# Designs tried in a protein design chat: VHH binders against Protein GET4 (MDC12.19). Part 8

Target 1, 324 residues: Protein GET4 (MDC12.19), of Arabidopsis thaliana (Mouse-ear cress) (q6gkv1)
Amino acid sequence: MSRERIKRELPPVQEHIDKLRKVIEEGNYYGALQMYKSISARYVTAQRFSEALDILFSGACIELEHGLVNCGADLAILFVDTLVKAKSPCNDETLDRIRCIFKLFPRVPVPPHLVDVSDDEDVQNLQESLGEARSRVENLTSFLRAAIKWSAEFGGPRTGYPELHAMLGDYLYTECPELDMVRISRHFVRAEDPEKFASMLVNFMGRCYPGEDDLAIARAVLMYLSMGNMKDANFMMDEIKKQAETKNPELSESDLIQFISYLLETLQRDALPLFNMLRVKYKSSIDRDQLLNELLDEIAERFYGVQRKNPLQGMFGDIFKMMG

## First folded at step 18 (VHH)

Design y7 (from y2 with T50S N61D)
Fold by ESMFold2, look of step 19:
Structure y7 (fold): chain B 324 residues (1-324), chain A 118 residues (1-118)
Amino acid sequence: as target 1 above (324 residues)
Amino acid sequence: EVQLVESGGGLVQAGGSLRLSCAASGFTFSEEAMGWYRQAPGKQRVVVASIYTGGSTKYSDSVKGRFTISRDNAKNTVYLQMNSLKPEDTAVYYCAAGIPWYIREDYWGQGTQVTVSS
């Protein structure tokens, strides 16, 4: 049998897919998971990364389609790890694969925390549902966080590919049982989609969390400003004011929103004394959330005190001149 | 409802050309990868060509240089230009929305027969 000496070390991907389909048809999703992992590892060891990626992509999608989120996420994370090992470029084929996997993560309504739950069995069922939602969110977050890092390392923007941020922010907003608007907003400001971010904030205002609307808007605007993105900061403020006139008219009475409006005007005029005056005048509003102070410090450094050249090198250079 | 409708198949002499078209509806076409697959008698369905959302293309070795996949996002249509056809290209050709190694069952077209006579 001289045919066995051909240079292909492993069989074609189709043979593995056919075998795994039989395992899946028998309902053995965990067994299939272990086979996907074992087979892909052999391809990686053989330096056949394209085939390993095909197997892991197929496995992640199929396990997620069948509702096996833990199994599918495990393979999705391994897919991204394999992209890193292969030094795969951030190109449209790979981004399409990541989007495909993302779309297969379940979107399951979390029981509203507003629902009146009065008996012990209903409380237990609600707690189990929330635990499952947390697990799904953590699995998706691990996958997309790895993908964002990969994209920044292998040809995407240094902050990560914007669409990956948009996908993660959207999923966190719609599927996480504990709403973390700070985390969500950090992703949306990197998503290069201020229209979608504004729409999400308008939706958030409709949820009627007392005292949270102006904080969420202020954080979003200040986050854009801390990144130097005055264009999207102004767009956000303009869009929210337009939408809020009919849906949340009390926003116009918020001292914090007034502060944000004056801040945007101040930054256009390059007036540090006015910036400092605004921080003093609106201190009680700003102190409602420590993050606002941290963002304002970053904004002050970027707009008034941060130089394009290394500031510490310039400071040390000046000190040395004074010593001479 | 997702719908993919192939057209342009038929009988052609070896060395000839055909152009397949696939009209898509029921999803945002510009945001999905598209592909052409074929199934020869007695064989498994295999990928022929793929086109991704950013416009990059990928071909099986057996059709490289002879087949060209393209898409028109304004018309929600994907095409396969098949040149220098050989009898071994005889198959049912399927359009699909998605990426090789994972295509959902309702994301396949019904298929169009291509027969290449010697």
Scores: ipSAE 0.718, ipTM 0.901, lowest interface PAE 0.8, mean pLDDT 86
Fold by OpenDDE, look of step 18:
Structure y7 (fold): chain B 324 residues (1-324), chain A 118 residues (1-118)
Amino acid sequence: as target 1 above (324 residues)
Amino acid sequence: EVQLVESGGGLVQAGGSLRLSCAASGFTFSEEAMGWYRQAPGKQRVVVASIYTGGSTKYSDSVKGRFTISRDNAKNTVYLQMNSLKPEDTAVYYCAAGIPWYIREDYWGQGTQVTVSS
């Protein structure tokens, strides 16, 4: 008598969501997390992806709303993973859900490094705060990285949906205790908002150490160029010049900035010899950061077809760029 | 303070039409998805239609082809055009700002009564 496993029809999603909400309201956040995972997995197994996504979305939001960043992030990541499993297309609904989750991630001001921490207790508190900030950033990064990858795979641009890059870049810039401008810039150049990027760079100029401002600008412009985006590269440079004239008139005197200006002009002309001459002339300034040389090699390849000496370095670079 | 104010409800005969409006304030309207929900007597509140920030729309199966959700960002208003109304459509209709399955308590309207007479 083959016990026909009465495929117990999964109950309406509303019942689960209501039940789980109550669990969270009772303060059992970790229990709720496990329940969300277990219940959503059942729907996934049943190929009821829509319902699974609803449950996970709800859970992510509610956990985050209650300040449980780790739990919320776990569910958010699982939400994206489920999107991938479902082969869900990049659409407005899903993007709005991702945005909703993103908005619920807390933004906590990080004390400036220069806090005269006089007492041991203050130092400990600061360290804890920094640790928490790092954890938040890591959680969000994991979530949005997954979302970016999903969007690229299922109907978005090859590099991922631009707004998701903007979100990640912005959060990294505002919430990360240690500014990684390279990482931030990589997201902003893919966000299709050169105006916002320029404004961010100008803001950074006011906060950075001497000699970091022109490097950040150069990197940004070269990143655009390495992507073949001459339009936004030029726009950014022009916008920064306009804004810097009032805030930092010495910026124009930077050899690196001059190099970038000449480079932009050169690239408008099929002039590989001139490109090479510029690299030689400004080598001392370019060598301030190895990444600049790498980007210039990419630019040479893209604009002039110059083959990279080590093709494997290019492949790994692209992979790291995707993982960063 | 977030405010959502519904209007346009009333009594209509079966086969008739109504247009609901919801005026929103207290948040950036263009950055939020909007939706219409309804609650019939003795039943749970259910989503009727959603309009996302990108302009895409989603409808419950019961109202597909009859109802149309739209938004005017310049006026901070979301609309629900209801055609071919049925007695089963009788409910209190609520406007909400947010996405189904997660809407903040303060992002709900007070509701407007829609009664469809047979």
Scores: ipSAE 0.872, ipTM 0.960, lowest interface PAE 0.5, mean pLDDT 92

## First folded at step 20 (VHH)

Design l2 (from y6 with R104K K105R)
Fold by ESMFold2, fold request of step 21:
Structure l2 (fold): chain B 324 residues (1-324), chain A 118 residues (1-118)
Amino acid sequence: as target 1 above (324 residues)
Amino acid sequence: EVQLVESGGGLVQAGGSLRLSCAASGFTFSEEAMGWYRQAPGKQRVVVATIYTGGSTKYSNSVKGRFTISRDNAKNTVYLQMNSLKPEDTAVYYCAAGIPWYIKRDYWGQGTQVTVSS
């Protein structure tokens, strides 16, 4: 690896951090942002990545602490970009830094007086609150998506470090105004925390979205199965059945849930004809969501070697999952 | 309410040893990196050692091989074993919860004096 030349000295990191903290204390948040970017760029150009990372980490944390989400997120994303440039390994220190930055992103419930809105001023205030929430979610997503990619490239699991997926899935579920259970579930199946995922789905069932409970459960189980993860697929189904008696006792009457139960039994055996018969028998339930058919095609290929019906859509689906 | 209580400082002859302890409360200890810092007379406070949540450790060059940071999550306590002490190790030693370059206000201990005599 290349050693930085010492002939053009840069000051100690502490000097920069002390100066920038003072600028922040004076209320000049955007000025401080520009200084963080300029100073870190000089260290990166000098190949002094450790110092650049220290400055960017400190800046992201301080800006977020002061509620400057856009400024802090910009520095957080640049921190991850610098990890990539430095070829930094996915280790405890760096994961702790990413977690620290993540924890500083605000969690803002919708104000109670805006939940049931009927006048024009309250509608405007709600729209502003939702816009701010979307911006925060977009910023956090950009940061953690970059971190997940970095972790996969530099020593973490191929699908990304599981805790990063857990953090992103959790934030999306709690903070995104538009609930996208497919996107959330794709992260949770990679988080290696099926207990937390099950708890989140039980919470989702408590929100009383008509006709969505069995679909959300089916997607989660099928996503685990499409990854070859029978253990967590079975755990999810068992845990949901156990907890659903108080939240959604009518789940046992869902044809889709019945299909999932039989499917799990079928995949424990070398029974492709039964798999095909189940897909025909439960076609009306499966067709409620195009994604279910896509997942079943992936499952058939993984468990039985069956050629996928639309290889281009499968390829696009895999690429789309990585992009968002 | 975060509380960090250091103990174990004192006077020791060069070449001697001391073990510092820091009992923590008011936060989820196992989810925080912990560190020891020191401030020599007339100098700025600097990092000595950090222990991350996964157990990895990092040391300043001046103490590598002589100091060992460790943690006991069951006791919410972080330790600094200081061996082969030198007069230049004389400082006030601070425990902190967090990662170097960002330590939240009031996540610092009050400090414990370590004095190493010739």
Scores: ipSAE 0.738, ipTM 0.912, lowest interface PAE 0.9, mean pLDDT 87
Fold by OpenDDE, fold request of step 21:
Structure l2 (fold): chain B 324 residues (1-324), chain A 118 residues (1-118)
Amino acid sequence: as target 1 above (324 residues)
Amino acid sequence: EVQLVESGGGLVQAGGSLRLSCAASGFTFSEEAMGWYRQAPGKQRVVVATIYTGGSTKYSNSVKGRFTISRDNAKNTVYLQMNSLKPEDTAVYYCAAGIPWYIKRDYWGQGTQVTVSS
């Protein structure tokens, strides 16, 4: 007599959410995390994805609200994983949920390079703060990377939902102790907001080391071009010129910026010889960053059909671009 | 300070219509999802309708086809058009800013009474 395991009907989600909230309010954040995971898993197993998502969303938000970034991030990631399992479409509801979670990630000003940290205690505190900042950034990155991937798979653009890229780029720019402008730019070029990107770059010009500003701009433009986005490339460049005219008049004197200007004009024409000539003429400036050469190779391939010498490098580049 | 003020509630006969309004202040209205909730006597508060930042809407099954949620971002106001009202719709209706399952405590209105007579 096969004891038909009476599939105990899972209770309404509200009951769980209320109970879990109390657990968190009592200060048992880690216990709550485990409970969220366990309970949501039961709903997933029962193919009750909507309810599982509600639980995970609630948990992520509450944990983050209480400053538990690791716990909140874990649940946020699990939320996205559950979206994937459920094959949930990229819609306003889900995007708003992701946005809500995102907004709850703390933003803590990173002390500028305290040049004069003379006290050992201060140094230690700074190091701890930096460590925490890195952890926050990693957690958010993991969450939004998953979300971007989800959005690309389930109804968003192939590269992911633009706003998610904007969110990630912005957070990386503002909260990361060590600025990775390559990574940041890769997200901004996919955010479909060249004006915001231009503004960010202009802001960066004000705080970067000499020689980094023109490189960042050039890289950004070339990234747009490598994606075949000439419109946004031109728009961004024009906007930067407009803004920089007042803030940094010397920017236009940069060989690299001149190269970019000529390149943009050249690409409007079927002028491969001119393209090649420009690469030769400005080689010294371009060689400041190997990535510029790689991007130019991609541009050549895209605009002129020039085959890359090492096709494997292109495949790995695309994979790394997706993982960044 | 975040404020949500509901209006438009009252007594209506079955089959009648009401339009609720909620005026919001103290936050960027256009960046928040808005929702209507209701609480009947002796029951828990439940979501009735949500309008997301992108303009999409979601309704509870009990009100689907009868209620319409809308928003005017220029006026910082969310509306609930209630048609074909039933006695079962009798409740205190609350406006809230946020997404279901996570609404901050101060992002709730005080509520407006809706009574549907048979």
Scores: ipSAE 0.889, ipTM 0.966, lowest interface PAE 0.4, mean pLDDT 92
Fold by ESMFold2, fold request of step 21:
Structure l2 (fold): chain B 324 residues (1-324), chain A 118 residues (1-118)
Amino acid sequence: as target 1 above (324 residues)
Amino acid sequence: EVQLVESGGGLVQAGGSLRLSCAASGFTFSEEAMGWYRQAPGKQRVVVATIYTGGSTKYSNSVKGRFTISRDNAKNTVYLQMNSLKPEDTAVYYCAAGIPWYIKRDYWGQGTQVTVSS
């Protein structure tokens, strides 16, 4: 028969942090990582979650400060996992800790234009830099996605705490070598900062990616609408049109943008037949991206109560073709 | 160019009160948690109180109910109201920007002496 294990006294958190800082200053970063993990696990086993969180927070920050992104991210993810185990509430202290860790991730963007890469050393250096940037983005994404999930489970909004979405969206736009505007937009629509999102989209149009400007705007507006957020959808459209009048006048010629403008007016009223007719009229623009139809189905369900994959919707589409 | 300047220290009789102030510059004050720490002779520097960016506060057990931390973002200033002072509160008090367990070296003030006589 087993006996209840006698609980050993655990040293004060300060002693662990002082020792581990010395280990890191001596250059033993991976050794310190393993020590942070082992020590925090002892506090978790003792159900001293507050002390475990203090140790993990300190370790994540210190490793990141020294440029050890993989080590620091590992501890940051474990910090969030420990928040979940502890059932820690989404409060000011914890959000400040997450913000502190986030700010320590490096912001070293890859140059926007390719350099002349005739030298094998220059090609190798560029490939290594891109790999490091992808790794940083993957690590930060894992950390913040876990934090967003935690915030939704323990007292934050159901979609996750808005500032965490803003942090992740901003980092993905500025630091990721492959620009994924769908993913970025999904975070920004949940960030409760439509002015920042509009500013980001204006910046995106200034990068002059062919054929992508109207799609990026349409996705953003449709994503707001799929959430029922008419206010921010209208703000986005108004702000983009205002900025584009002088900088991107060809945007007003886009059939897709015209569709979005009419859609916003249609959703202000009980006009399901007009909604269906617009989808038929602008089908070629909408079909440029499968996501647009998915978002429009969600919008129809939210605003008009239409069940998804309704066969009668196709019938209204045929009528619209005859009218157009 | 971060600068944190404490003021308001001095000698007080047990049971008395003091208000410490810390003027901050060189960083975006409203985006940082702020704290007061103290170091008694021969002891380690320990956290006394923290105020987070959302306005919530946290206190060490030894000062809870007696000390109040507050901040004025318009003046970039954090305060510590210390009531019902005891001789055990005698220490150098430091202002810091950041969160306990991770504060960068330049984000500490120089300290102000508080002495509580019996």
Scores: ipSAE 0.757, ipTM 0.920, lowest interface PAE 0.8, mean pLDDT 86
Fold by ESMFold2, fold request of step 21:
Structure l2 (fold): chain B 324 residues (1-324), chain A 118 residues (1-118)
Amino acid sequence: as target 1 above (324 residues)
Amino acid sequence: EVQLVESGGGLVQAGGSLRLSCAASGFTFSEEAMGWYRQAPGKQRVVVATIYTGGSTKYSNSVKGRFTISRDNAKNTVYLQMNSLKPEDTAVYYCAAGIPWYIKRDYWGQGTQVTVSS
């Protein structure tokens, strides 16, 4: 006797979706969420992954459309988990579905009256808006990180499908209340769109954060280099130099930017001693951000094969000199 | 704002061919999946064919091998080439922007009638 003979006949996906839309129209968003999860799980158990994915996609989109970001994100993350279970390839249909879900995440400007923080009610409203924005960013990040991992496992590049990185980097830059340029840049260097990354950095320079323009550019270039991507590192420097001629001419006077320019020339040569001399000459600029030294160590490993020394061995060497 | 205008419907004899066109505006065409749907009298509107932004296509079983969806991003137009038409293909055909199981209300065309005679 076949086990398929005792398996329940699952209804057409359309009937589930029609029923769930009615539940949502009645305002029962959490009830609908639980039904989406339960119903999709039955399709997964039956090895009917395509139908499970259809139900989860529809549910994620509809919940997000109604402003239910937590509910929609939960289904979006489950959609990606189901892609992994199904061993779904990174193809046009699935990438379009992920983009559709992404586009439904809200983009919410701070209300104009909240930018004038002059009374206790306005402070409370601003704090609530920032908390909601943080929640949206956390939800979107969980969804797209899962999608990036899935894409790397099932036919995309090892670093993840580039557009997914571009979407996450863009959302983090525009919607996260606490601007984390390191995190944003790590995604953009994997997005295979150095023009978009350069445009974002030019926009960042227009925000007038004191002392941060050259650091943001240096991080971006060093991150490209740590990945072995000389082409996009050079493109970034060339594009930023062009933009700085008119918008921020002071950038050309930065010691850090000068260091980056010389570094790019040095890495085209087998010139480890020059690389080391540049790090000494520009140490005060490099030490402005601990990450820059970490990236330069990774660059030395990649371009010159240098293994990192244990700092304690240098200390022991100094002790031996004193004893000798 | 979003506008989808179907054309090319009409009366054809069984075994004949017809080509539907859908001109789109009001959104970034190259960034949207496009689809053709049909609704026979008394039935629900169902997907016929989808073309995704990367160019891959998907067809319902009832039209595989007979229908071909294509798009021209320079003209913001999606097409449905319908060959070997059967009386069962008689329906109002709708163009839509989006992916099956989630298409916003304003992202549908008004429809074009296709009638296949015996």
Scores: ipSAE 0.748, ipTM 0.915, lowest interface PAE 0.8, mean pLDDT 87

Design l2 (from y6 with R104K K105R)
Fold by OpenDDE, look of step 20:
Structure l2 (fold): chain B 324 residues (1-324), chain A 118 residues (1-118)
Amino acid sequence: as target 1 above (324 residues)
Amino acid sequence: EVQLVESGGGLVQAGGSLRLSCAASGFTFSEEAMGWYRQAPGKQRVVVATIYTGGSTKYSNSVKGRFTISRDNAKNTVYLQMNSLKPEDTAVYYCAAGIPWYIKRDYWGQGTQVTVSS
């Protein structure tokens, strides 16, 4: 007697969402997380992806709203994973959902490093705060990285949807206790907003240690160029100059900035010899960061067809660019 | 303070048309998806139509082809054009700012009554 497994029809999503909301309101956040995962998985198994996404989206938002960053992030990531499984196209609906989730991630001011922490208790509190900040950043990064990848795969630009890069770059810049300007810049150059990027860099110029400002600018410009984006590279440089004049941070007149200026001019011309000459002339400044050399190699390849000596470095670079 | 004020509801005969409007204030209108919801007596509130920030729209199956949601960002207003109204469309219609399945409590309008007579 083959027990016809009565395929129990999954209930309307609204019922689940309402029940789960109550669980969260009762303070059972972790229990709710498990329930969201379990219930959404049932819908996924049933190939009811739309409903699964609704449940996960709701859960992510509600958890985040209640300050449960880890739980909310887990559900947000699962939401993106489900998008991938469903082969959901990059559309306005999904992007708005991602934005909604993103906006719910808390932004907590981290005390500047210079807090005269006189008491052991203060030190401990600071450390805890820093730890929490790092955790938040990591959670958001994981979520948006997944979203970026999804968008690239399912109808967005090859590098991912620009706004998602902007979101991630901004959050990294504002919320991360330790600034990784390379990582931040990699997202900003893909955000298709050179004005905002320039503004961020100018802001950074006012906060950074001496010698970091010209390097950050150089990296940014070279990153645009490595992507073949001469327009935004030039725009950004001009905008930085413009903004720096108004905000009184003096743009560095370093050799590196001079190099960037000449490079931009050179690339407007089919002048590989001049390009090479510039690299030699400003080698000492360029060698301040190995990334600059790597970017210049990419630029040479893109603009002049110069083959990289180590093709593997190019492949890894692209992978890291995608993973960053 | 977030405010959503609905207008345009009323009594209409079956087959008739109404146009609802919702004026929004207290938030950046262009950055929020907008939606219309309805609640019939004794029933749960359900989504009718959503217009996303990019301008795309989504409709419930019950109103697809009959209703049209639109927005004017310059006026901070979202509209619902309702054509070929049926008695089943009788409900309180609510404007909301946000995405279905997660709407903040204060991002709901007070609602406007739509009654369709047979």
Scores: ipSAE 0.880, ipTM 0.964, lowest interface PAE 0.4, mean pLDDT 92
Fold by OpenDDE, fold request of step 21:
Structure l2 (fold): chain B 324 residues (1-324), chain A 118 residues (1-118)
Amino acid sequence: as target 1 above (324 residues)
Amino acid sequence: EVQLVESGGGLVQAGGSLRLSCAASGFTFSEEAMGWYRQAPGKQRVVVATIYTGGSTKYSNSVKGRFTISRDNAKNTVYLQMNSLKPEDTAVYYCAAGIPWYIKRDYWGQGTQVTVSS
């Protein structure tokens, strides 16, 4: 008698969502997480992806709303993974969902590294706070990285949906205890919002160590150029100049800033010899960061067809850029 | 304070049309998806239509081809044009700001009654 496994029809999503909400409201956050995972997996197995996504979305939001960042992030990541499995196209619905989840990630001011924290208890508290901040950033980064990858694969731009980059860049800038301006800039140059990026850099100028401001600006411009984006490169530079005139008049005296200005003009004229001359003339300033040289090599390749000595280095660089 | 105020409900004969409006305030309207929901007597509230921030729309199968959701960001208003109404469409219709399956409690309207007579 072949036990016809009565394929118990999966119930409507609403029933699950309501039940799970109650579990969370009762304070059983981890239990809820496991239930969300288990239930959504059943729908995925049944090829009911839309419903699985609804469940995961709901769960991510509710967990985050209750301040459970780890749980919420796990569900958010699973949400994106499910999108990939479902081959869901990058559309307004999904983007709005991602945005909704993103907005629920907490933003907590991190106390400035009080150099003079003489009390052991204060030091411990600070360390804990920093640890929590790092954890939050990592969770969000994992989520948005997955989302960016998804968007690139399923109908967005090749580099990922611009707004997702903006979101990630912004969060990294505002919430990460240790600023990685290279990483932040890489996202902002892909966000298609040079005005916001310029504003961020100007803000950074006010809080950075001496000598970091011109470098950050130069790096940003070169990143745009390495991507072949002359328009946004020029826009950003102009905007920064405009804003910096009042805040930091000495910025224009930087050799590196001068180099960038001349470079932008040179690239518009398609003059490889001049490009090379500029690299030689400003070598000391450029060598402040090896990344600038790498970017300039990319620019040379893109604008003038200059072959890199090690083509593999370029490919790996792109891969690492995608993984970062 | 977030406010959503529905209007345009009423009594209509089968085959008739109604246009619902929802005026929103207390949040950045253009940054939120908007939706219409309905609740029939003795039934659960269900999503009818959603309009996303990018302007795309999604409809329940029961109203597809008959209802049209639209928004005017300048007026902070979302609309639901309901054509070819059926008695089964009788319900309290609610406006909400947000995405289905996660709507904040304070982002719901009070609802407007739509009654379709046979």
Scores: ipSAE 0.890, ipTM 0.966, lowest interface PAE 0.4, mean pLDDT 92

